# Ledger of designs, part 203: miniprotein binders against q9h3h3

Target 1, 235 residues: q9h3h3
Amino acid sequence: EDGFTAEHLAAEAMAADMDPWLVFDARTTPATELDAWLAKYPPSQVTRYGDPGSPNSEPVGWIAVYGQGYSPNSGDVQGLQAAWEALQTSGRPITPGTLRQLAITHHVLSGKWLMHLAPGFKLDHAWAGIARAVVEGQLQVAKVSPRAKEGGRQVICVYTDDFTDRLGVLEADSAIRAAGIKCLLTYKPDVYTYLGIYRANRWHLCPTLYESRFQLGGSARGSRVLDRANNVELT
Key: E = the ipSAE of ESMFold2; O = the ipSAE of OpenDDE; V2 = 0.75 times the mean of E and O plus 0.25 times the DockQ between their complexes.

## First folded at step 13 (miniprotein)

Design WF10 (at its last look DockQ between E and O 0.87; V2 from the best seeds 0.80)
Fold by ESMFold2, look of step 13:
Structure WF10 (fold): chain B 235 residues (1-235), chain A 85 residues (1-85)
Amino acid sequence: as target 1 above (235 residues)
Amino acid sequence: DREELIRRFERLVRQAEELLRRAEEALKRGDLETAEELIIYALMQLKLAAMIAEELGDPELLRRVEELVRRAERLLEEVERLKRE
């Protein structure tokens, strides 16, 4: 939540990226095996470092599901990072618009819906629903953090290919909701992650581009999705 | 790309149809809250499918969405009526 917390989370994220991942890959694994895999590796029980009594004996950085259509393509991340360094030393203003243009120029367009949940049944149930949606083709790629030491929330990330395709981002929101997920969702373009831009960054940029709130009752039912950069509702 | 938009449209419609089928089964067993949730999810996806059909300029695709929306709205009215009983 604070700047030290953001720096700690960034360092932990890098360490998690480098450790092994547990992956269900629908491109090479029959869909009929998904339920057994989910039961073996619930995110509330898979531990970050392979604690005694957990289903994993080795460190796990992430638990992931790749859909049939998953095509790894990060874009020109090195060119993006070089242009970012040049921009920082240029004296030009750094704004959400300049980040958007940098991402477009270098084809680093992916992003992710995020949800933060405490360990337990709600987390495991949400992850199972997301994983099934990925294997069934409604979503393309998702990952969930393993259980860390007590007191920490875990995160589910649901990726989309192009944060500028607002309709596609809304399609992913609708698929997440159809999996039964009713909590707040926030959307972060991957450009912010590759450039190391977190909530407490020195440019005061907000790395959350969209947020989605869901309700079943009242005058408006369904998702309300806000574009936080422009303070405009998309739904 | 037109082929990509058609694939996205078909995905949304297929998911909405499955949600409505599940809603009908929930209604048959009297689980009105589940039925309502599934109908709301279906309507969300049908709204997006309609936007794609309009982008494609294809009246047959829009007609398919409108038929499913009518089905969803009739089911929602039935659920709401039964909740009042």
Scores: ipSAE 0.781, ipTM 0.927, lowest interface PAE 0.7, mean pLDDT 89
Fold by OpenDDE base, look of step 13:
Structure WF10 (fold): chain B 235 residues (1-235), chain A 85 residues (1-85)
Amino acid sequence: as target 1 above (235 residues)
Amino acid sequence: DREELIRRFERLVRQAEELLRRAEEALKRGDLETAEELIIYALMQLKLAAMIAEELGDPELLRRVEELVRRAERLLEEVERLKRE
């Protein structure tokens, strides 16, 4: 993906954040209703703009599931952005360590595992597995993009509270794998999104911190999580 | 936070035990593919539990993980045996 494509996708994601969400909230809705909700709103059929014949008549930005322990905490995003502008003005070198420190200072620590899947049964099945894991308390929160008019891949985002907690990142990977997900996963901190750091950025920062690959067969069974910054396997 | 790490450890162990139980049930049904998958998931949880036990420096927690790993390995050997028949 070139920088333009990454910026475009980010702009689309931001626009989607402003539209209504379809939410299953396990804090207020019995877990026994999850299957009916999943059947009502399969992500492969929910359309971004509420197309005729879709389960939704109105625009939908995201489909989301909130677990029992979910608490929305975005930190000080405004303070983060101000500090980032000041840092750019200072002419000081910008490193992954600099961004990590900014994130910690402003409590903007959320990150997400990302998977991209084509619309269809595999996507809906993957989403159902993730939604179940969230409701069962193995994961805290997840969202999936609705189907676009032009088609293309949909994204499932599985969040963790702290991208600096390597164990928490690995726990989420393991829970995603246990939900039956076998595809490539990439982990991205939200701080990179808030600061507009995408692929091919002028600072040469990689917005992907971790990559997970899964294998059932052979000598290396299970999930392999790579730290992209250090080029080290964590598992 | 030691208490938080212990809570995480106990959750991982419980998840691994449940996965191993389900793997044993899959074996009884002759569903070798499901059994293998569940065992692999259990081993992933147990690996994380071992990392926590090591970080805590608690040999008893590590022993508990090792016992479950041995159980998972025995089940995996049984799956492999049955796949060869």
Scores: ipSAE 0.774, ipTM 0.919, lowest interface PAE 0.6, mean pLDDT 92
ESMFold2 (binder alone), look of step 13: mean pLDDT 89; pTM 0.877

Design WF11 (at its last look DockQ between E and O 0.95; V2 from the best seeds 0.82)
Fold by OpenDDE base, look of step 13:
Structure WF11 (fold): chain B 235 residues (1-235), chain A 85 residues (1-85)
Amino acid sequence: as target 1 above (235 residues)
Amino acid sequence: DREELIRRFERLVRQAEELLRRAEEALKRGDLETAQELIIYALMQLKLAAWIAEELGDPELLRRVEELVRRAERLLEEVERLKRE
């Protein structure tokens, strides 16, 4: 593991959200320009702080691709946070079901498949596959972290609109697999991020809702998606 | 929303058909590994399409999926045969 605490990774992600993004927006840019954009901004070469010789001279928080159907809707995050504080003060038990209900009530339903890859050709190739799937309408939106100075793994995030829609989560998994991605995937609702619920949290909540493993050979070919909360395979 | 499920179904079926087409092309080129991978991706899409068809209670949609599954399975058997030669 990259030696960083979950809190450090969260702080870095929040800081990255505030810096400029490199975005390919399929709503305004022709799909024919994607290959040139990918060649200009390979994630393994784009640096977090705009290092000399990088494609970017300025800090970059994320590299992102928006699909034709992308609509940014974060819901009522402030209301969610207020309700969460009130819930903590009440001393009522906090369960995954409680968080799900808070998310639904405040319309904070987004979630993401996550994959961690070392910088290099495999990362850039994976990102190109995901970006193409987004532009082709197989996925709605994805982002990748730029290269850090520490040389750690980069993360690709593929979003879904509703973490409570199991079919939508599985559709995204299948599209990611069809893009040639074979590594472990973890699915995390954004509500957990907004509420500061990370690994080893005091409520013993698992922030990973699903895990996906892929195999080309053997008796179980394809993607295996595990519901971590119920310890049940969905596929 | 029934209309949304139908749209999702049709998208999955189109994706599976395209993957199977590409698998057939890979097979013609003798690229058995690529063919197998594409067939597996198609079967993943078709599994989700089958779940939608079942949820909708539409036997015609289910029949369409089953036909594509049979096509995928035949192609997979051919790939596996050629890998053993």
Scores: ipSAE 0.798, ipTM 0.928, lowest interface PAE 0.5, mean pLDDT 92
Fold by ESMFold2, look of step 13:
Structure WF11 (fold): chain B 235 residues (1-235), chain A 85 residues (1-85)
Amino acid sequence: as target 1 above (235 residues)
Amino acid sequence: DREELIRRFERLVRQAEELLRRAEEALKRGDLETAQELIIYALMQLKLAAWIAEELGDPELLRRVEELVRRAERLLEEVERLKRE
């Protein structure tokens, strides 16, 4: 509930998805070009609509890095959306378990770790670490939002193939941490995104499945990953 | 499947080995904070590798992980001792 209604958040997300993306594609671009690309397009300076003085002259929806092994994995999104509409009119309860089953049935299994950072050195440094991890093969694909005209935090999304593969989600968390990322991470299955279900939704669903908190010192070193649905620590 | 789990195991072990190598280099140059961070990242990777080895039911893979864990823990103890001095 921090800014836009669920309908407006869905529209903004769709607009960004449909605008041009700045992509470093390791499948077609030598890894040696990555550092220059990162220097040219720091996410704190790439503007959503191509403001004067920014490195981009046209709108940018997302900045992305595709790894060598990246293969698009959207699944049956259209069937998912149709089944979702039918479910809403059926009178059956809408629960996290129902959403999980819909995602499995329609093979919409991808999800993402999210981090929110203010524009500046911290964001650009975090993105550079993530981008390198993707190009080096520790992560498959990541994207970061450009700077919005109104300011505010930007988001880095690090994707995984299957939110039901808990170990795989933890593997991605460990790779993110190894890139030097120490902030709070939250994990959202893509099914919630494709159905337009954000924090402020009318079904009171929580789209955050996992939370990861990181600590270097003391007896609890490393990531503590909590399964929000079952109140179980995975680590 | 089993082949996919083996690939994931090997990736985690390779990453952990590289993290420990970098930690050793950081220690040689006296960068104790960097060394500590890299060792902790390696231990996180090794924990996941151990879980995969257990899922595969392969004690040789588990022993490989345990050797690396012992190396990482000894290195961490040395770094932490030096930070206290």
Scores: ipSAE 0.765, ipTM 0.922, lowest interface PAE 0.9, mean pLDDT 89
ESMFold2 (binder alone), look of step 13: mean pLDDT 88; pTM 0.872

Design WF12 (at its last look DockQ between E and O 0.89; V2 from the best seeds 0.82)
Fold by ESMFold2, look of step 13:
Structure WF12 (fold): chain B 235 residues (1-235), chain A 85 residues (1-85)
Amino acid sequence: as target 1 above (235 residues)
Amino acid sequence: DREELIRRFERLVRQAERLLRRAEEALKRGDLETAEELIIYALMQLKLAAWIAEELGDPELLRRVEELVRRAERLLEEVERLKRE
């Protein structure tokens, strides 16, 4: 249920990519400045187009935090998109395995954990925890959508650099949980995003590769991460 | 590749140690629920660190993880004891 809302917000967020971003870049900004920045730009208050009363006077597409080790590398996205077009005309079956191989071939390996929260204190608190984890080096890079309209849910995206590195994806999950995040997380490889493949796509592909569910009670405590394609628990 | 795995291992261990120190502080102030949460987060990090140590085939790294797991388990035992009081 929450995955559908986040994917809608993620699609709208792609339309926002061309507007300015509000970025805290740990590579050039002292970590001691983070708390002031978070207080100045809470995601529940930063508006998409700079509404009256907002901390921003100009449009904001995304609010982002870059970790000290963040090295932007989207891979060969243009080659990926060209190969995708060729695949669609080739008559070959289009499957999750086909998409995985295409991503590997073109080095478009990044992906992201997604969480979906209504505007308000819970969203701002969750974002602050994630941002601190990024600056402290437990996560590489994260972004959160600004407030687009009253009542609209917002999305936090926490990136990993290689969706085929399952252990690395689990490391990010554990860091997200250590930041106090207890809600359902869903993981989407960026290859699906770059090709515009969302939940209701013509190929019946599921863009969600993993789900993470967290619990504190019972005999098994912590995250349980499910591989949705193979119905196999990774944890 | 091996050097990258070692860096990831050290990052997880450092994070687990920080989580356990925060759990000890929470325990000292009587915040048993926060202490329990932090210990669980530390154990999650240590489980992944152990998997990396196994992938590296380095028993000394695994021994370091096991030491921290024992520390986490002692703290969790103390938290559970205090919750029964």
Scores: ipSAE 0.779, ipTM 0.924, lowest interface PAE 0.8, mean pLDDT 88
Fold by OpenDDE base, look of step 13:
Structure WF12 (fold): chain B 235 residues (1-235), chain A 85 residues (1-85)
Amino acid sequence: as target 1 above (235 residues)
Amino acid sequence: DREELIRRFERLVRQAERLLRRAEEALKRGDLETAEELIIYALMQLKLAAWIAEELGDPELLRRVEELVRRAERLLEEVERLKRE
């Protein structure tokens, strides 16, 4: 287990959000340039701080691909945070349902499928598959973390617009699988991140709403998506 | 939004059809593993398309999905047959 606390990982992610991003924007860049961009900036070689010999000389927070239909809408994050503080002060019970309602009220509905991969060819290949799916309109937006100094696992994040839209979550899972990704996926709403709700939080809230496992062989071929809150398989 | 669901349906169906064409091409090359994988991906798309068709209450959309599912199943049977030879 990578010895980093969930809080440390969150702080690192927030710090990375503030650094420059390497972006392929399909809205402004022809799809024919994607392969050259992927070759120029393979995630396994792009370094967080622009190490000597890396494709980047400057710090890079994320490598991202924006699809044609991508529109950045984070909702009212400030209002969400204020309402969350008020809720905590009220002493009212906090449930996953409470967070869902806060998210809806403040239009903070984005969520993401997450996969963790070791640096190398498999990561770069996975990222290339995801990037193509985004550019082809199967997915809206994705990002991957650059290589850290310690050589730890890199994360690919594939976003959906609405974590409350189960169909949209499943569509994204299916598109990720069709891109050739076979590893474990976890789905997390961004609202949990904005409110500082991580693993082992004091409210005992699970920040992972869904898990996806993929199998090609046996009686259960395909993706199995588990609703963690209800302990029900959706597929 | 009915129009949005229809757009999603059509996207899923187009993707499934593309995957099935690629599976047929893989079969022609004797790449049974790739063919099987592509068929499984297509079936995943078609399952979601079926759910949309059911939500819309549109029997024609459901029929279109069922036709593609039957095509996928036939291809899968062919892959399995060839793997046993």
Scores: ipSAE 0.807, ipTM 0.931, lowest interface PAE 0.5, mean pLDDT 92
ESMFold2 (binder alone), look of step 13: mean pLDDT 88; pTM 0.875

Design WF13 (at its last look DockQ between E and O 0.92; V2 from the best seeds 0.80)
Fold by ESMFold2, look of step 13:
Structure WF13 (fold): chain B 235 residues (1-235), chain A 85 residues (1-85)
Amino acid sequence: as target 1 above (235 residues)
Amino acid sequence: DRELLIRRFERLVRQAERLLRRAEEALKRGDLETAEELIIYALMSLKLAAWIAEELGDPELLRRVEELVRRAERLLEEVERLKRE
């Protein structure tokens, strides 16, 4: 772990959140328009800063799809952040349980399944499947990062509204798998994101709460979902 | 909230039904790998639906899940039989 990497991750996340997003909003746009929108903005070709030849001429922070029932509610993020600052100055221990309690107290309960894919057909196909699942109501909200200038893997985030609701998290995993996605999925509660806590953080906290591994053969077929905080298998 | 659980149940059952129809289509064309994948996805949905039906204490919901599980298991047995041939 190094401090420059953690600072770069935080700065990049802030910049992407602040730049414009490309959004397909099922609450105001007919579902029949989704395929044309996906064809216009494949995530492997939408560039972070609007490179020549891109479908976008301006910077894009995220490409997102909002489901019919999506209601934006981040909870008490400012109260969460204030309590976090107070906790850091208090001398009290900082543990995963502490962060869970802060999230519950301030109603910052959302989280997301994450998958990392290289640019290309596989990424675009996975995103299209996720976007269709959102518009059809199997998932609520998803986003995908645009292509960075230097390349590298991109991320699809599939949100759930309550990381403590294990059935809801498992339902989202099931919908992701039903879209044909077989890669490793990791789940990060949004509390870690709002507090700027990434893998190389000074508290050595692990922001991954759940991990999903998919298996077709053998004695255990389907998703195997591990709760990493309690070291228990949910499936 | 009972209403939320019922909506979740219905989503999972609809997903399983779609997946099983697609699995049957794949089986008809001899695509055993695709059929197997779709059946497994359906069984994942049905496992969660069964947990919800048990939590709701509703025997009719559980019966619906069990019928679909039996259908999925019969399809999987047929796929496995054909792979041995």
Scores: ipSAE 0.702, ipTM 0.901, lowest interface PAE 1.2, mean pLDDT 88
Fold by OpenDDE base, look of step 13:
Structure WF13 (fold): chain B 235 residues (1-235), chain A 85 residues (1-85)
Amino acid sequence: as target 1 above (235 residues)
Amino acid sequence: DRELLIRRFERLVRQAERLLRRAEEALKRGDLETAEELIIYALMSLKLAAWIAEELGDPELLRRVEELVRRAERLLEEVERLKRE
């Protein structure tokens, strides 16, 4: 939809990870300062490269909020990558189960709910809701992409510690919905990113494990979370 | 980890209680749409809390969830009544 290949989006995300981040850290900053920080750095106005008139003069890779319980633990990503190369060389079949076991073995268990929103008030409002939920302890960590020059959609990422903990994935979904977000959500483990498994990969692996849809009206009120691998509703 | 599950349960219950309070405030100001939305969010949280209570085998935690569910349902019935007037 955005005209970019999955590989281009991945390369852009990796490049963004290397640029400076604008961070609100609830572990070191009083929660009372959140509103001022959100007003200073609305994601629809923060530009990727620090364009003239933007709140940022320098390049920004991500805007992030860290909760009180946030602990950065990426696991053994290097060991994971080495094991993945060895597995490919072995010619053994590669399944979602194989990737899950690799992730567990190397403690690379983080995953994220993703939402894509056009720049503007709706994005800034959604981000403010998520940031508040992080600071209040309903979520651990979230980030949002800055505005690109092309004016494409921005992504909000809401992380969970363990993509194998279905309850934790559902808890994060409920907190996102409680923040007033009603759009489509997709859940992706970070292990797929680290191994370069994107859309249309040669192993035919779906990088999206879960999909969440929200409905207010009708007989089916609330969030519906679909396990994409098994085609089963979890809610 | 039982302690971790209890902390997760309490977080979900606190979220639901906050949402229900906000729903009551929305009802007082006549904002029926916001009230309904907040109640639905509360029920989502309470469903997950119930699953934790069941996993823990703790009837007191389950009772607390059921009490909040009944509160949410009463508020929802009130919203629906007021929407029909």
Scores: ipSAE 0.813, ipTM 0.935, lowest interface PAE 0.5, mean pLDDT 92
ESMFold2 (binder alone), look of step 13: mean pLDDT 89; pTM 0.888

Design WF2 (at its last look DockQ between E and O 0.83; V2 from the best seeds 0.79)
Fold by OpenDDE base, look of step 13:
Structure WF2 (fold): chain B 235 residues (1-235), chain A 85 residues (1-85)
Amino acid sequence: as target 1 above (235 residues)
Amino acid sequence: DREELIRRFERLVRQAEELLRRAEEALKRGDLETAEELIIYALMALKLAAWIAEELGDPELLRRVEELVRRAERLLEEVERLKRE
């Protein structure tokens, strides 16, 4: 919809990962400073390249909040990639189960809930809610993309440690909803990103494992989480 | 890991209790919409807590969840009553 290919978005995300991050680390910074930090760096105003008049003068790849229990563990990404190349060379069928097994074997288990929001008050409010949930220990870690020059939607990523832990995925969904976020959420394992498996890939793999929809009112109140691979509701 | 599941359970229960407390405060202020939203969030947390209790096979944990669910349902009924007035 935004005219960018999935490959372009992935390349942009990878480039952003290499630029400086604005981080609130709850392990080293008192929780009482969160509100001041949020006010200083609202995501809708932080610019990707440090535009004049922005809160940042230098390029910013991501704005992130680390919770007290956050421990960076990326697993063996290099081993994963090597095994993936070998698998492709073998001509063996590639399934979601194959990718899951590769992820487990190489301990590349992280995944994220994604939400896309237009720049503005709603984005900043959503981010503030997520940041608070991270600092309060309801979530482990989250990041938000800065504002691009051309505008467009910004993405909030809320991570879980293990995409194979369905309960953990659902706990994160519940915490996101409790933070006041009502929009569509999609869950993607990081292993798909590391292996270059995007939308319309040659293996016809869906990079989205879960989808969450939230409804207030009516007969169906709350979050509905769909397993996209099996087309089964988990909630 | 049983200990991890217990920690997760206790976190979800604490979250639900806090949400229900805030819902009661919203009701006292006459903010029925906020109260309803908070109750729904509490019920979501309690559903996950119930699944953990079932996985652990612990009837006492399940009882604690059921008690909080009943509290949430009573608050929801009160919200609905007040919305009809």
Scores: ipSAE 0.804, ipTM 0.931, lowest interface PAE 0.5, mean pLDDT 92
Fold by ESMFold2, look of step 13:
Structure WF2 (fold): chain B 235 residues (1-235), chain A 85 residues (1-85)
Amino acid sequence: as target 1 above (235 residues)
Amino acid sequence: DREELIRRFERLVRQAEELLRRAEEALKRGDLETAEELIIYALMALKLAAWIAEELGDPELLRRVEELVRRAERLLEEVERLKRE
């Protein structure tokens, strides 16, 4: 894969952030309404730009579920970006450690588990399981991309509030698996997104902090979670 | 922070208990694949609960986890036995 592919995907994600979202907010909506909402807006049928025959007539950037305990906190993103610019002109080394420290200093601690699935029943079933886990309180916040015209893969993002809380990130992995998700998961701290640091970046930083692989049989049943920075298995 | 860790521990234990109850029901109807899957999910939650109990330094919390792990392992052994038949 190449840097142009990663840059294109990042630009599409930024554009989607600016369009309207379809949101189920458990803080204001009874949990008993969730199944009807999921049936009305399956992610494989909700179109990015409101195609004829889709459930939405307007553009949709994201479909999201907010849990009862969701408390939005993006941190000091402007200060983070200013400090990043200063660091780049300082001549000091840019390492995963300096990125971690910038994120801590500016309270930009959120991150997300990602999974990529083709449109269809498998995607809609996976999303429904994640959405239920959020409403039941096992997860905090999740979103899924709508169907693109070309029918390419869609992404489910499951957020955690602190990527430095390793056990909390693993707790989210466990809850995702218990919702029936068996595919590869990758974890990306939001600091990399806010600083525009993607795969094939000029600093050779790896934006993926963890990978989770799941298996039911054999000697290592469950999640195998790899710390990509240190090449160490956490589980 | 200790109170938050206890809350997270209790959440994981409740999740594991529910998963094991569902696994037992799947066993009763002969659905060995579903039972095995649910037991594995329960063991994953219990592993994290054990790590939290160790962080808290609370041997009673760790013993609660160990009892549930033994229950999960017995159920898994029963599933494996039935699959050989």
Scores: ipSAE 0.751, ipTM 0.918, lowest interface PAE 0.9, mean pLDDT 89
ESMFold2 (binder alone), look of step 13: mean pLDDT 88; pTM 0.874

